VH-VL binders against Jasmonate-induced protein homolog. Designs and how they scored, part 5

Target 1, 185 residues: Jasmonate-induced protein homolog, of Atriplex canescens (Fourwing saltbush) (Calligonum canescens) (p42764)
Amino acid sequence: MASTQAMGMTEQQKKSVDEMVEKATNMGVNVQAQNSAVVSMINQTNVSMTFNENHNWSGSVVGTGYPKSIPTKQSRQFIHQGDAKDGSQGAVVYYGSNANGEPCGWLLAWCAPTNVTPTKPNRVYVDCGAQSKFDTISWDTIKAKLDVGPATTNFTDVDTETTIAAGVTSTGSFASVGAAFGLST

## First folded at step 11 (VH-VL; from u1 with heavy chain L105T)

Design t1
Fold by ESMFold2 at other seeds, look of step 13:
Structure t1 (fold): chain C 185 residues (1-185), chain A 121 residues (1-121), chain B 107 residues (1-107)
Amino acid sequence: as target 1 above (185 residues)
Amino acid sequence: EVQLVQSGAEVKKPGESLKISCKGSGYTFTNYWIGWVRQMPGKGLEWMGIIYPGDSDTRYSPSFQGQVTISADKSISTAYLQWSSLKASDTAMYFCARIGDKTSTHAFDIWGQGTLVTVSS
Amino acid sequence: EIVMTQSPATLSVSPGERATLSCRASQSVSSNLAWFQQKPGQAPRLLIYAASTRATGIPARFSGSGSGTEFTLTISSLQPEDFAVYYCQQYNNYPYTFGQGTKVDIK
């Protein structure tokens, strides 16, 4: 029953994701990113979020690494450099709290192929909910879902009232990934 | 041979419950999303939602959120579409379909034969 | 939600002639677009995915083109078995959405 809640993006989520994609694009242009995913995440919850975990299928984070925290109502960015064959494919998990103070997690995964084609597009996968959901992540399962996922998606967990939305677009030289970590209330 | 086989046609009254099935064979059932598509009489196709049977991750179209339950039993390679209380407006053909993997298609590549649900009087 | 609009609603074509079907998305879906064929009493059949890639077993007379918001399915020499309803579907954004269909009738 807990998986009943998916729905389309709200106007606020669309705006937030678009703003994060724009921030990622501006950063990628400024640093002349190549064969990479530039990722921008906004924390729309009421508390600071803390980095928990990453996973790499291809490529690795560069520069200052993954933001260790994302303050409430602020955004943070990182650059994930792709490898020559498979580009940038990775995931991050951030922990925070819902409106009731319950521990929660937000998962963002992306696939940014070295060469985007109609049959190998940019993709995202998202999930959120109780923090315990992320104690036992099957990365093979996440990869399988990501490999057939859309370029823009969202998920709302009704039990914790958490929500996440993400989108990815290409500028030709790199992929811009925007995500909004939030509450459904 | 990869195929999806759905349960047979149903004739029901308003207010009754119903659970229809879609059994996959010839592939690893838990590794592919299964979606449900409604086709009302004389109308087009409507995406209802999808489930990943491996972990029961379920995502609904907004039009169907709260109207129906999508579930799966991976031990018998079967996905389900369920109503707690049928309405006459639920009269339609219901298809299940598989989303292909990264080596084939990224859209519904195989379809079940359909289950006609008729809800009247 | 992305609205997919197909035109025309009905297309009358003689066997051996060309049919051209249009599909417009309310916002860009890149090349994440599929075409399906449905005959009366049957399930839809995947024809084209990734805007222009033919699915396995689909004859070469079916071709797809377009990207972004404008897409076309062309049947270069219509055969008797091609008279059906054709749907486009985007899979760029959840929820996936279908066009309303184009019925291809024998003239």
Scores: ipSAE 0.802, ipTM 0.904, lowest interface PAE 1.0, mean pLDDT 92
Fold by ESMFold2, look of step 19:
Structure t1 (fold): chain C 185 residues (1-185), chain A 121 residues (1-121), chain B 107 residues (1-107)
Amino acid sequence: as target 1 above (185 residues)
Amino acid sequence: EVQLVQSGAEVKKPGESLKISCKGSGYTFTNYWIGWVRQMPGKGLEWMGIIYPGDSDTRYSPSFQGQVTISADKSISTAYLQWSSLKASDTAMYFCARIGDKTSTHAFDIWGQGTLVTVSS
Amino acid sequence: EIVMTQSPATLSVSPGERATLSCRASQSVSSNLAWFQQKPGQAPRLLIYAASTRATGIPARFSGSGSGTEFTLTISSLQPEDFAVYYCQQYNNYPYTFGQGTKVDIK
């Protein structure tokens, strides 16, 4: 019997992502965000996570930048300000460990157009697994996948037993992105 | 001319393995997701999963995770759907389809002709 | 998983008349909704994406509308070639899911 992987969000993942979207929404309202992605991430692993890198296709992070660490069972937020033409499109990679202490990574990418329309919706892409998976990221490949991606998704890496879920929704003049970085156990 | 051409019909017995193919032409094969869709006799369409041939990123519907293997060989622009041990309940038509580019969002814009798989003992 | 429910299961319509097909999502899919047509022995054909945008080469008699959880495909002035099964599909959430289909029969 091989390891079990569930595609599609579990009820726990849906709840965690919804909570992170709500946190992002509250932050965006409080700072009167406009043409931006407000991103909230929760670390549901057993160790602190550390920021590894980011990528920008459109826009850039503002304020104090990307959280350098996300303590276990805590959430952190950032705001990514969009360009006038193409909105906010970016990605972050965080490193941590799985239950066996093996180095792992979690990737979150988002697309938040300046003006959301039926043919230009908000989108997310996620990935996770062994840290070495992220040594040779092709950002063009990630962008191509993101450009046709859903508003809500998840992924589980069976080998490392890591999982990630994310969702994005519009809130007035900004997008709220919620993500849960976790273990599939 | 963008096309997806699937391998021919198969008649198999339970317990046998099978690998069917879907060959893309007329576009850059590695830059588009390819999905597989099952249609059981007289029934509707069921999404099975997708693969991005450029890096073999593969995502499965929960109903099909562990039941089939989706793969691709980008050197010959071909995606595959594979069973290690067929069941009679696997009797169905299987389609491959391309997910369009950003101008058509995440819609299946090009479909293969289908491969009929019949499994009976 | 988002469940897509189509109604009616079958619809009998005379050529030249209007057909209205409904699709309901178990939760909001925004406008991330496509419609497909399938004739017996053939692959599905994309008709509408983004809830209301016609795919290339699709006749103007096909139109889509709706947002959120309720969607409609309308076929004005049905032609003989339009008798088929029609499916809606959401692509807002993984896994992507299809409705069970609406068969449009000649009356």
Scores: ipSAE 0.794, ipTM 0.904, lowest interface PAE 1.1, mean pLDDT 92
Fold by ESMFold2, look of step 17:
Structure t1 (fold): chain C 185 residues (1-185), chain A 121 residues (1-121), chain B 107 residues (1-107)
Amino acid sequence: as target 1 above (185 residues)
Amino acid sequence: EVQLVQSGAEVKKPGESLKISCKGSGYTFTNYWIGWVRQMPGKGLEWMGIIYPGDSDTRYSPSFQGQVTISADKSISTAYLQWSSLKASDTAMYFCARIGDKTSTHAFDIWGQGTLVTVSS
Amino acid sequence: EIVMTQSPATLSVSPGERATLSCRASQSVSSNLAWFQQKPGQAPRLLIYAASTRATGIPARFSGSGSGTEFTLTISSLQPEDFAVYYCQQYNNYPYTFGQGTKVDIK
C-alpha cells in the first residue's frame, strides 16, 4: 500500500527529488550563490499550491522571495541566504488539496550550514497532511528534529493520501535543496 | 545516568497482539528521537522506524510500515512497539535506541537492553 | 533505500594485531555513518559517528575513516574484549540501514 513508502522514497520520488536538486544546482551556479540554500520545489498534485508561511532560524530569503504559487506539475525556486555563523536554516509551508478536494499542507525545512562538516551536515525535514495540521506549528520542535535529521527523506500521510520527499546536497559554496509535493495515490 | 529500560521477554502465539515498552530516564525524553531495531535470531540489525515523543511524529522503514505501530506516552517517558497480529516471523530481539542531539552524537548513542519476542505455537 | 555492504563477513585476528573492517554504501552517504559493536547477548554500543568521531568513552585504538561510499573501522591493537560483531549504519537517508555485520574472531 501507499503507506509502505512513508520512510523510503519510491523510484519516482527519487527521480523527482534528484531533478529538483539539479534545478537548484543550476540556478545556484548561474547566480553564483554563496552560503545559501537554493530550493526547488515541484507540485505533483492536481491543483495549484499557494504559499502559506515561512520560518527562519538562520538567514532569509532573497531576490523575489518565496513563490506565491506553484502551478500543478510545475516547479518553482527561491534562494535563502545564510547568516555568517549558522548558514541557511528555514522552512516553508504550501497549501493545496488532495484528490478528494480536501485542504492540505506541505512543509519543507532545511539546514544548510555555512561550513558543511561531518558533524554539521546538510539536513532536511518534511511533513504533510490535512491543512489543520499546520494551524499551530512548534518551530522549536521542528528545529530539534531537523538538527539531527537526514539529508534525504519522505513522508506520506495515510489519512489525506498526501506525500512529500526532499533531498539536500552541497554544490561548492551553497546547498541544493530539491522537494516534491505530491499525492500518494 | 541516561537509560532506556525495556519490558521483559514475551512468548506469544501467531495472531495474538503485543505491545512492548521502552522507558527513558536521565534526560528530557520529549527532545530526542527514539528508534526501534529488530534483530532476528542469528541475523543483523534492521532499522524499523523512529518516533519523536514530544509531538508523536513517527517515521517507518518501508519494510515495517503497516506491520507495526510505534507510539509514545510522553507523560511516563515511554515509547512502544506494537503488533496487532503477530506472525512466527516476528520472532526476534527488539531494541529501542535514542538518537543524540546536535551537541552530542547524531546516531543511536543509548540503547535499551532488548526485548526477546518468541512467536510459536 | 541505501544498501550497506560490509566485508569481510568474518575476520580472524590475533590479540595485539590490527583489524581493518570495510563498509560500502550503494550511494553516497557523505560522512553520515556510524559504527557499532555488539557482543553476544548484549545491545549494540556506538563506537564511531560522523565517519571518524569516537563516541564518549571509546578507547583510542578504535578509529574510523572514509566518506561518500567507502568507510573503514580500524582497531589498532586488538584486545580480548574486542571480539564481537561490528555493524556500520548510514544515517544520510531514511531508512537508516545497517550493514550485515563483520564478526571479529580470535585467531
Scores: ipSAE 0.813, ipTM 0.910, lowest interface PAE 1.1, mean pLDDT 93
Fold by ESMFold2 at other seeds, fold request of step 15:
Structure t1 (fold): chain C 185 residues (1-185), chain A 121 residues (1-121), chain B 107 residues (1-107)
Amino acid sequence: as target 1 above (185 residues)
Amino acid sequence: EVQLVQSGAEVKKPGESLKISCKGSGYTFTNYWIGWVRQMPGKGLEWMGIIYPGDSDTRYSPSFQGQVTISADKSISTAYLQWSSLKASDTAMYFCARIGDKTSTHAFDIWGQGTLVTVSS
Amino acid sequence: EIVMTQSPATLSVSPGERATLSCRASQSVSSNLAWFQQKPGQAPRLLIYAASTRATGIPARFSGSGSGTEFTLTISSLQPEDFAVYYCQQYNNYPYTFGQGTKVDIK
């Protein structure tokens, strides 16, 4: 059914996330990233996306910081350097618009432990929807969900018809995070 | 004692609505994902979806999105599974289960006893 | 979605013997894998999480191993109460799919 394709992670979303993971991996290898999350995000919406905010549970962004914008159909990357004990754990929120021009937001959170173990794996959390959804964020609530979350996930907001997918994997000494910010229509 | 207590068995006809419940006790209900699992007669387990009662964040299996509604009332520590129009193929045992937090299991570690739903015309 | 395939469908063993149950994932799930036991008329019971970590109160005769796509549950010396259906479940990707089950019967 068409509704199940719209609500679930599609083959196209999987490919987009895998491409972003690969871009993150290539960047991490090139800069010899250590104990960090290398994050690649693609904007698959019809308008440019603008950085709104970040949150750090462990570690911090390095270099020139978070991309201030992500042009439509383009990708941008950043590196989040982990601390020695707890690795890289953070989140970003980008704003844009849905197909109807309504203001929307996309949230990506990640957990990249210093040492990945069976009980401390890489994790991601995603959310999207109306921009007002992100006016007041409970970072403690997001952290609790992230701490028991999957390594690959997606979410579709039915009301705004926005969607987001993300995945994380390890490459040697760093984690590669890929995300696709998009529309379900 | 940490436990999940489900509502009793239901016998329904096709087209009727139904809302079954799962009440948590002995822990902070709003801090754990609650999931629903279907088991059709003589068959295996199927993950239907999960809810985080603290903010009602809900994630569905593609096979069940649009087929059921998962919800919670945190004021009474209760999660729900509901159908707007039952079908005979909804006949099954339905379990709720809690996902352990960071300090425990990260998996379905506490289960309700199950609610048998029978839909027959 | 990730398909979890268990083998064998039925395993006949005598009490006191070793049972070995297999679970294969259609793509890597890292170590995000759990094992459950279900007896007739009962809810499932968590045995193993994180591929190899025994849940609280689970006897030492139960052990899990594997990572990526191949996983094994071993029961080193079967007791009468161990005859049940066993399910694996991945929790790497939504939906958190289960295998179809392995029934462990008395030989």
Scores: ipSAE 0.828, ipTM 0.912, lowest interface PAE 0.9, mean pLDDT 93

Design t1
Fold by ESMFold2, look of step 11:
Structure t1 (fold): chain C 185 residues (1-185), chain A 121 residues (1-121), chain B 107 residues (1-107)
Amino acid sequence: as target 1 above (185 residues)
Amino acid sequence: EVQLVQSGAEVKKPGESLKISCKGSGYTFTNYWIGWVRQMPGKGLEWMGIIYPGDSDTRYSPSFQGQVTISADKSISTAYLQWSSLKASDTAMYFCARIGDKTSTHAFDIWGQGTLVTVSS
Amino acid sequence: EIVMTQSPATLSVSPGERATLSCRASQSVSSNLAWFQQKPGQAPRLLIYAASTRATGIPARFSGSGSGTEFTLTISSLQPEDFAVYYCQQYNNYPYTFGQGTKVDIK
């Protein structure tokens, strides 16, 4: 019997994203982050994930850069320092495998304006699926979607049974981005 | 003139298929999300899902995932809402709407006129 | 999903009077809140976005306020063409959700 399984965020995904936002917030407070996005990502798959690429529309990563890997069931963080005019706007792609061992990718994009206002809020965009989906990325298309995106979102790729959820919030001085990279099964 | 023009009213029987359309004009169709909204008789608005016609990225409300198909043909600036087997409970008004860009609004700023779908035996 | 609850269900107001409509979100939506007007037989029309910003061409008598979970639409001097159903809608979280509507009737 086919289930009418909803593709929205589960309560567990919401909890995982909230925990990652909290971890990002604590890190940002500790280092006194300013005009930046502090990003925390948890790997909820069965395989270590590896960094594939990043894109910057505004700002750049600082410190030790993007985590090269995220071990299974662990989280990793980075800080993306914003430019004076447009804040921190960027994306990362991580590769891993689904439950069947097929190569897959997870994309997280964020927009953290220098000054958050009602008409310039923090935003996220997410995508996931077969690794080949990320062979050729139109960053202009991702930016257009991100520029009108929500603060909290998710996506599930039915074919690979991969899922991703993300949220962003502001503590006033910086934005905290939390993401959960996972499997829908 | 930016506008969305929907296909005409439909009267169908349960079990029949249906594909209704929403044609955009006066703007770059591939650069804006198009959403579908259901309004059952005498009821409020329900968001069904959105599509980005430029790359066919499609996102559904959980309540409508698997119940309808949202698609687009960017070569003719048209989005579609499709049922494979209509039910009487699908009787409703269906609107398409555009989500604005970063220089306008982040909400449904342009709406089609609506397509009334009546499903009765 | 974020549940949007509007009150009252129906509001009876005389022309020229002030109408105040409330919208409550089940969790914070920041200022990612829009208001729409719908007249019988017509498509909805965007009035307010970003909680308080009027859409292009919307008269100044319409104003929005609030943030987080509590929002208000105010019509300062109600005109005959303002009798309609009003919906709030959050766009902070996918999936987007609408309130159930407030009907503004002539008293």
Scores: ipSAE 0.815, ipTM 0.910, lowest interface PAE 1.0, mean pLDDT 92
Fold by ESMFold2, fold request of step 15:
Structure t1 (fold): chain C 185 residues (1-185), chain A 121 residues (1-121), chain B 107 residues (1-107)
Amino acid sequence: as target 1 above (185 residues)
Amino acid sequence: EVQLVQSGAEVKKPGESLKISCKGSGYTFTNYWIGWVRQMPGKGLEWMGIIYPGDSDTRYSPSFQGQVTISADKSISTAYLQWSSLKASDTAMYFCARIGDKTSTHAFDIWGQGTLVTVSS
Amino acid sequence: EIVMTQSPATLSVSPGERATLSCRASQSVSSNLAWFQQKPGQAPRLLIYAASTRATGIPARFSGSGSGTEFTLTISSLQPEDFAVYYCQQYNNYPYTFGQGTKVDIK
């Protein structure tokens, strides 16, 4: 953005996350999703991204599964069905490259409780950087951070100039997760 | 007893560096976010940022990104707030605080006693 | 950045009476809202989290309510030890911004 607040979530990132949340919401309403996270991700990098791995703390992906690739400037979606007890709680990692062609990764994690309450809200966690950062993931550490995290967040890795933003909202009986995978330059 | 104990008051001149500390005890230091909060004289509270000492994951308020460094040494259960070049406008009380885990509050539930930093010519 | 606005700036209340403090967010923070008490020369103390849940050891005279953009802290029977400044804080989005505070004076 052309403002003095260039260091936080940019206006373009906020717009992109909001659009992805809206796409997730529309998909969830159309299929009458319940007790699930509907996730929409946009690739705002210069190369196609490829699926690397997922993790489940509660629930599992349904339908056609995780998108195997996300072409540049395109979005892809999946539905993660929650368990009756703990809802949908999971993470995905996608690989791509930064502007210099260096291998990079983007991690999105979400918590969508079966019943959202003041003490059990929807939450997201994000991370990005060099691909090697994701060679050894402590999922227990990610979960501990996610469990007390915000509903909207972003992160920029200054070394690789990668960035990620995400938000989560409730729509009736499901959660809409939107994420933007990008470059900070 | 869960405690955060901060380093003592500092009197500095503009341009000097400074590193203040916050030592946690009575709990597993690496499993909780630690945040830093500024209170300028006669003013309210400002969130500066947080660190997860277990993996050094650090998140800054945009107002403080690039202005300070938040770090931790998990081997001695200590978080730090650091300036490379102090300004007179950095004169304030600085608190560290812990965010409770999923089995407790999920908010700043334990606070350090504060460190007064005075920067004057 | 979410702006948190507290009112009034100062509230004068007699011991034993009710005090009502307001906090407004510039956009929805759902129920991700905490209240803190700060006495002169001391660190803040957590009173309420999740908009309405009392922290451990907080007296029942403190209660919180609200969701979205409007929140209230109520002290049902003000005690002499409740003379302090009170802050709200949202934790829905980084940065976790605070309100400017409400000073409660015992009349």
Scores: ipSAE 0.801, ipTM 0.897, lowest interface PAE 1.1, mean pLDDT 92
Fold by ESMFold2, look of step 12:
Structure t1 (fold): chain C 185 residues (1-185), chain A 121 residues (1-121), chain B 107 residues (1-107)
Amino acid sequence: as target 1 above (185 residues)
Amino acid sequence: EVQLVQSGAEVKKPGESLKISCKGSGYTFTNYWIGWVRQMPGKGLEWMGIIYPGDSDTRYSPSFQGQVTISADKSISTAYLQWSSLKASDTAMYFCARIGDKTSTHAFDIWGQGTLVTVSS
Amino acid sequence: EIVMTQSPATLSVSPGERATLSCRASQSVSSNLAWFQQKPGQAPRLLIYAASTRATGIPARFSGSGSGTEFTLTISSLQPEDFAVYYCQQYNNYPYTFGQGTKVDIK
């Protein structure tokens, strides 16, 4: 039976994004540069997710790098330290499976400028779907979409029934990014 | 000059299909989001959704998901709004609009002239 | 979704006087707010983006202010051509949403 469920953020997505933003905020209490992003991701799918790739427009990950795996129903975090000029701007792609066991991917991109202003706000971009969607990524295209993107967003891929939501807010000297990787079913 | 030119007014009956168009010129069509905005008679503006023609990335307002299809043909710099089965309540003016890039406004800065869709028995 | 509420619904102002239009968001939209003007029979046009930045070609009598949840559009010396409906729109959260509009009538 076809669903008439709205494709915007569900209450669960809103709650999960808010929790991940808060977790990122709490992790970042020792970050000293406003040009950094603390990123927290929760895997709300039924299988473990595996890191596929990252992209940097400015800044780089610090510490032990990007989480290689995000177990089902668990969260993982990383810190992306921005540079002095353009702050932290990057993306990650994780792979997993949908409810039917089909290979899928989730993409999270963020922009955390060194100085947040009305015309240079924090931004996010998200995408998800069949794993093949991410075989060839145009990072210039992702950046163009990110550069005019919102601070809070979501997307549901109807074909794979995958969903992703993300939000970003400024917290003192850093940006807190929260994301939820999930299924629409 | 940057322009969005929409297809002409339509008069339809309930249950019929319809596809209206929005052709961009004077800029690189594939590098900007194009959105659709509905204005019902005597009412305000409603954001329906957007598409990035470069890769057909499409995002809908929950109120319109499953009710319309937004698409684009980048080879002719044209975005589309489509109904498979019109209802009388679809009677409205429909605008397309472009979101400016990072070097400009970041908001709907260029609008088409509108397409009036009338659905009546 | 974020509800944008405009007030007043209708504002009657004499030419040369100041008009003040309000827009309230149901939750913070930071400064991700735009104002549009729509005259009868025309498409909307962008006046203000980023809460307070005037779009190219917009007369200086139009100004925007505010952040978070409360925003104001001010027309400092209202001209006869300013008779229109004015809409605010947030672009902080998908889905983007418009206020219901404020009609400015020229006395």
Scores: ipSAE 0.855, ipTM 0.936, lowest interface PAE 0.6, mean pLDDT 91
Fold by ESMFold2 at other seeds, look of step 12:
Formats: C-alpha cells, sequence, structure tokens
Structure t1 (fold): chain C 185 residues (1-185), chain A 121 residues (1-121), chain B 107 residues (1-107)
C-alpha cells in the first residue's frame, strides 16, 4: 500500500525479451535460417532449468536439438525448421524451482507461418507454475490459444511466484523468438 | 446463432460483493477465450482480462489484477466477473466478449449485451 | 502497455460525405489492429480486424488501412446509421488496449 508495484510485463521483462529476440536474430542471420523459428531463452531463476518435453504441430528442431539445460542467469538457443505449408509451430517445457525450492515448469509455444500476413501473424503462448500443472498437457488446447494469441505476452503464477514473458518478430526469412523464464520475486 | 447473454443490471452499495454472469450458446464454449470490458459512464472501453473456460486459464490486465475475479463454470457454459468489495468507482457498464478462432477472427467478434452496475450509498 | 490515441475526438460530417478517423499506437502493433462501432445503449460491433479486413456482414463503405503505429478507418459515404462512436484496439500485446474513441456526429 505504501508503494505502488508494477503489474504485468515489467520494463525488465521487456528488456530481457528484446535481448533474447536480438540473440535469436543474430543467430538466424549467422546461419542463414530460412522458414524457421530461431528461439532464445534466458533462465532468470536461481537454479538450472532442465528440458522436460517438446511438441510439434509443424516443423522440427534441427542441429543439436533442444538445450538439455539452461544454467541460472544464462541463455540457450535452438532452431526449429518449418515445413513448406505451415511453417514452424512448436512448444517446449523446462523444469526448475521457485525461490522456495518448489518444483515448477515454464512452457513456451510459438507459431511462425511460412508466409506472415496480417491474418496469419507470428504468435506466442506462455505458461508457468507448479510442475504438476504440466503432468498432462492438452496440446490441442494450447494450439487453440496460440492460434489467436499475441506477438508479445507474459504470465505470472501467483501461487508459485513464477513468471514468463515472450515475444516474436519476423526477420527476413525466419522468425526470432525471445523468452525470459523467471520468478516474480 | 452464437450468443453471449449477460445477467441483469445491479444496484449495490459500497462494500457489498457482486458476481455477474455471461452465458454462451451456439458454439463450443470451452474452445474460445471470453474477455471482460469495462465502460465507465461517458468513457471509452477498457480491457479487463480474459479466461479460457476449457482449463480456466485466466489473464488479467495489470490495471485490474487483484481488483476483480474472472472465472467460468464450463458445465453451464458461463463466465463470471466478481468483486469481493464494491467501490463507488466500480459504477460502469460491463461487457463480455468472445475472441474468435483463426477461421473467423482474431478479435472480439461476439459481444454480450452488457450489465450495468451502479454502486452508490 | 501500448497506448492507443485516436483523433479527432469528435468529427462532424454530413450524410453522404467521407469520414476519416485516425488511430496511433505508442509502439508498433504490426497489423494486429481492430476497429469497433458503438451506438448509445448498445454493445460494440466489430468492423475491421487485421488493420484492413472487414468483418463478416460489414458494408464495403467501411475500410481500414495502416500498419505499425498509424491506422485509418474510412467511411466513404456516411449513412444515417453510421453516426456512432468508433474505437480502435490493438491485439499485438497483452493487455489488449483500446483508443479513447472518436464520435462521429451529424454536421
Amino acid sequence: as target 1 above (185 residues)
Amino acid sequence: EVQLVQSGAEVKKPGESLKISCKGSGYTFTNYWIGWVRQMPGKGLEWMGIIYPGDSDTRYSPSFQGQVTISADKSISTAYLQWSSLKASDTAMYFCARIGDKTSTHAFDIWGQGTLVTVSS
Amino acid sequence: EIVMTQSPATLSVSPGERATLSCRASQSVSSNLAWFQQKPGQAPRLLIYAASTRATGIPARFSGSGSGTEFTLTISSLQPEDFAVYYCQQYNNYPYTFGQGTKVDIK
């Protein structure tokens, strides 16, 4: 009450997402990525995060695959190659812990159409919370949400005090996805 | 016909609780986001938040986080907006609206008729 | 949070004439922009989405244009039923924000 605290996507989250988008863009330019999503994720929690699972609606990861871990305060990247018709559409889940040591999960989903148009834009969806939230994921439900989702979003789970923010932009022939996995306090 | 039908007008006193409703019909209620929009007297439209009734995934505008509760009961195809303690400044028209799917729209394509909430001593 | 600013606040136009309404975003919203019409005592009605795509059943006299930060709604030949308040809304970033509205009045 004595002090107003910012709610929603903070300036710090915006800066982190923008930095991750820039890292994804730089990587995509360097490897001449085409019809793909280049994804950069930063772990802003106090412990390493471990890869749990992925899902593909179209396309697949290339190269060395999904990072198996993301050390605390570090970022990791991957490239998801799109198919000719539907581009790159996928999701990843990483596990970690909150400030109280409780097991938690962070979910990032993206849609990067082969041809971005006003009615087929790039999209993201994010979620986070207790690890048990991710025991039985309905990928059809996430796809339905993603299909009408924004280009930039965030979510904070009040119970676990976890937060996630993400954004996506087009750069030439590929999409750059940036995400920040973190704690709200 | 796709419809959103809201509960009737409310006249309340400060400090009272209130829960207003928005019932969907003519479509699969659990497959679409439902949003709430406030319009204060003589003012414009304010987005308050959205819920996905299929799994109760709820996202709030920062201005409304902690001020209201958005919920849904998918068994009766109904979304709710509720206050634990009303203030005079909550006097407004409240609309629910559906976000269309990728084959129809990405915007609020169907709106409820509105619920007028008046809070006065 | 993206601020949407509409101009003018009020536009006086004769029936049969052209109305041009402007909407500006505080940062790029790409083409993730919708226009709504609202008459007194009624719910808003979707007119345009994706900056320029007419919603189902909307007459051809309504057209939208723009991308990025600047958008325009044009009503090419105003009909008596078009006198209303018009709102733009961005849906590029949560929270989805509306402009403050432009009232179109009979001159």
Scores: ipSAE 0.806, ipTM 0.903, lowest interface PAE 1.1, mean pLDDT 92

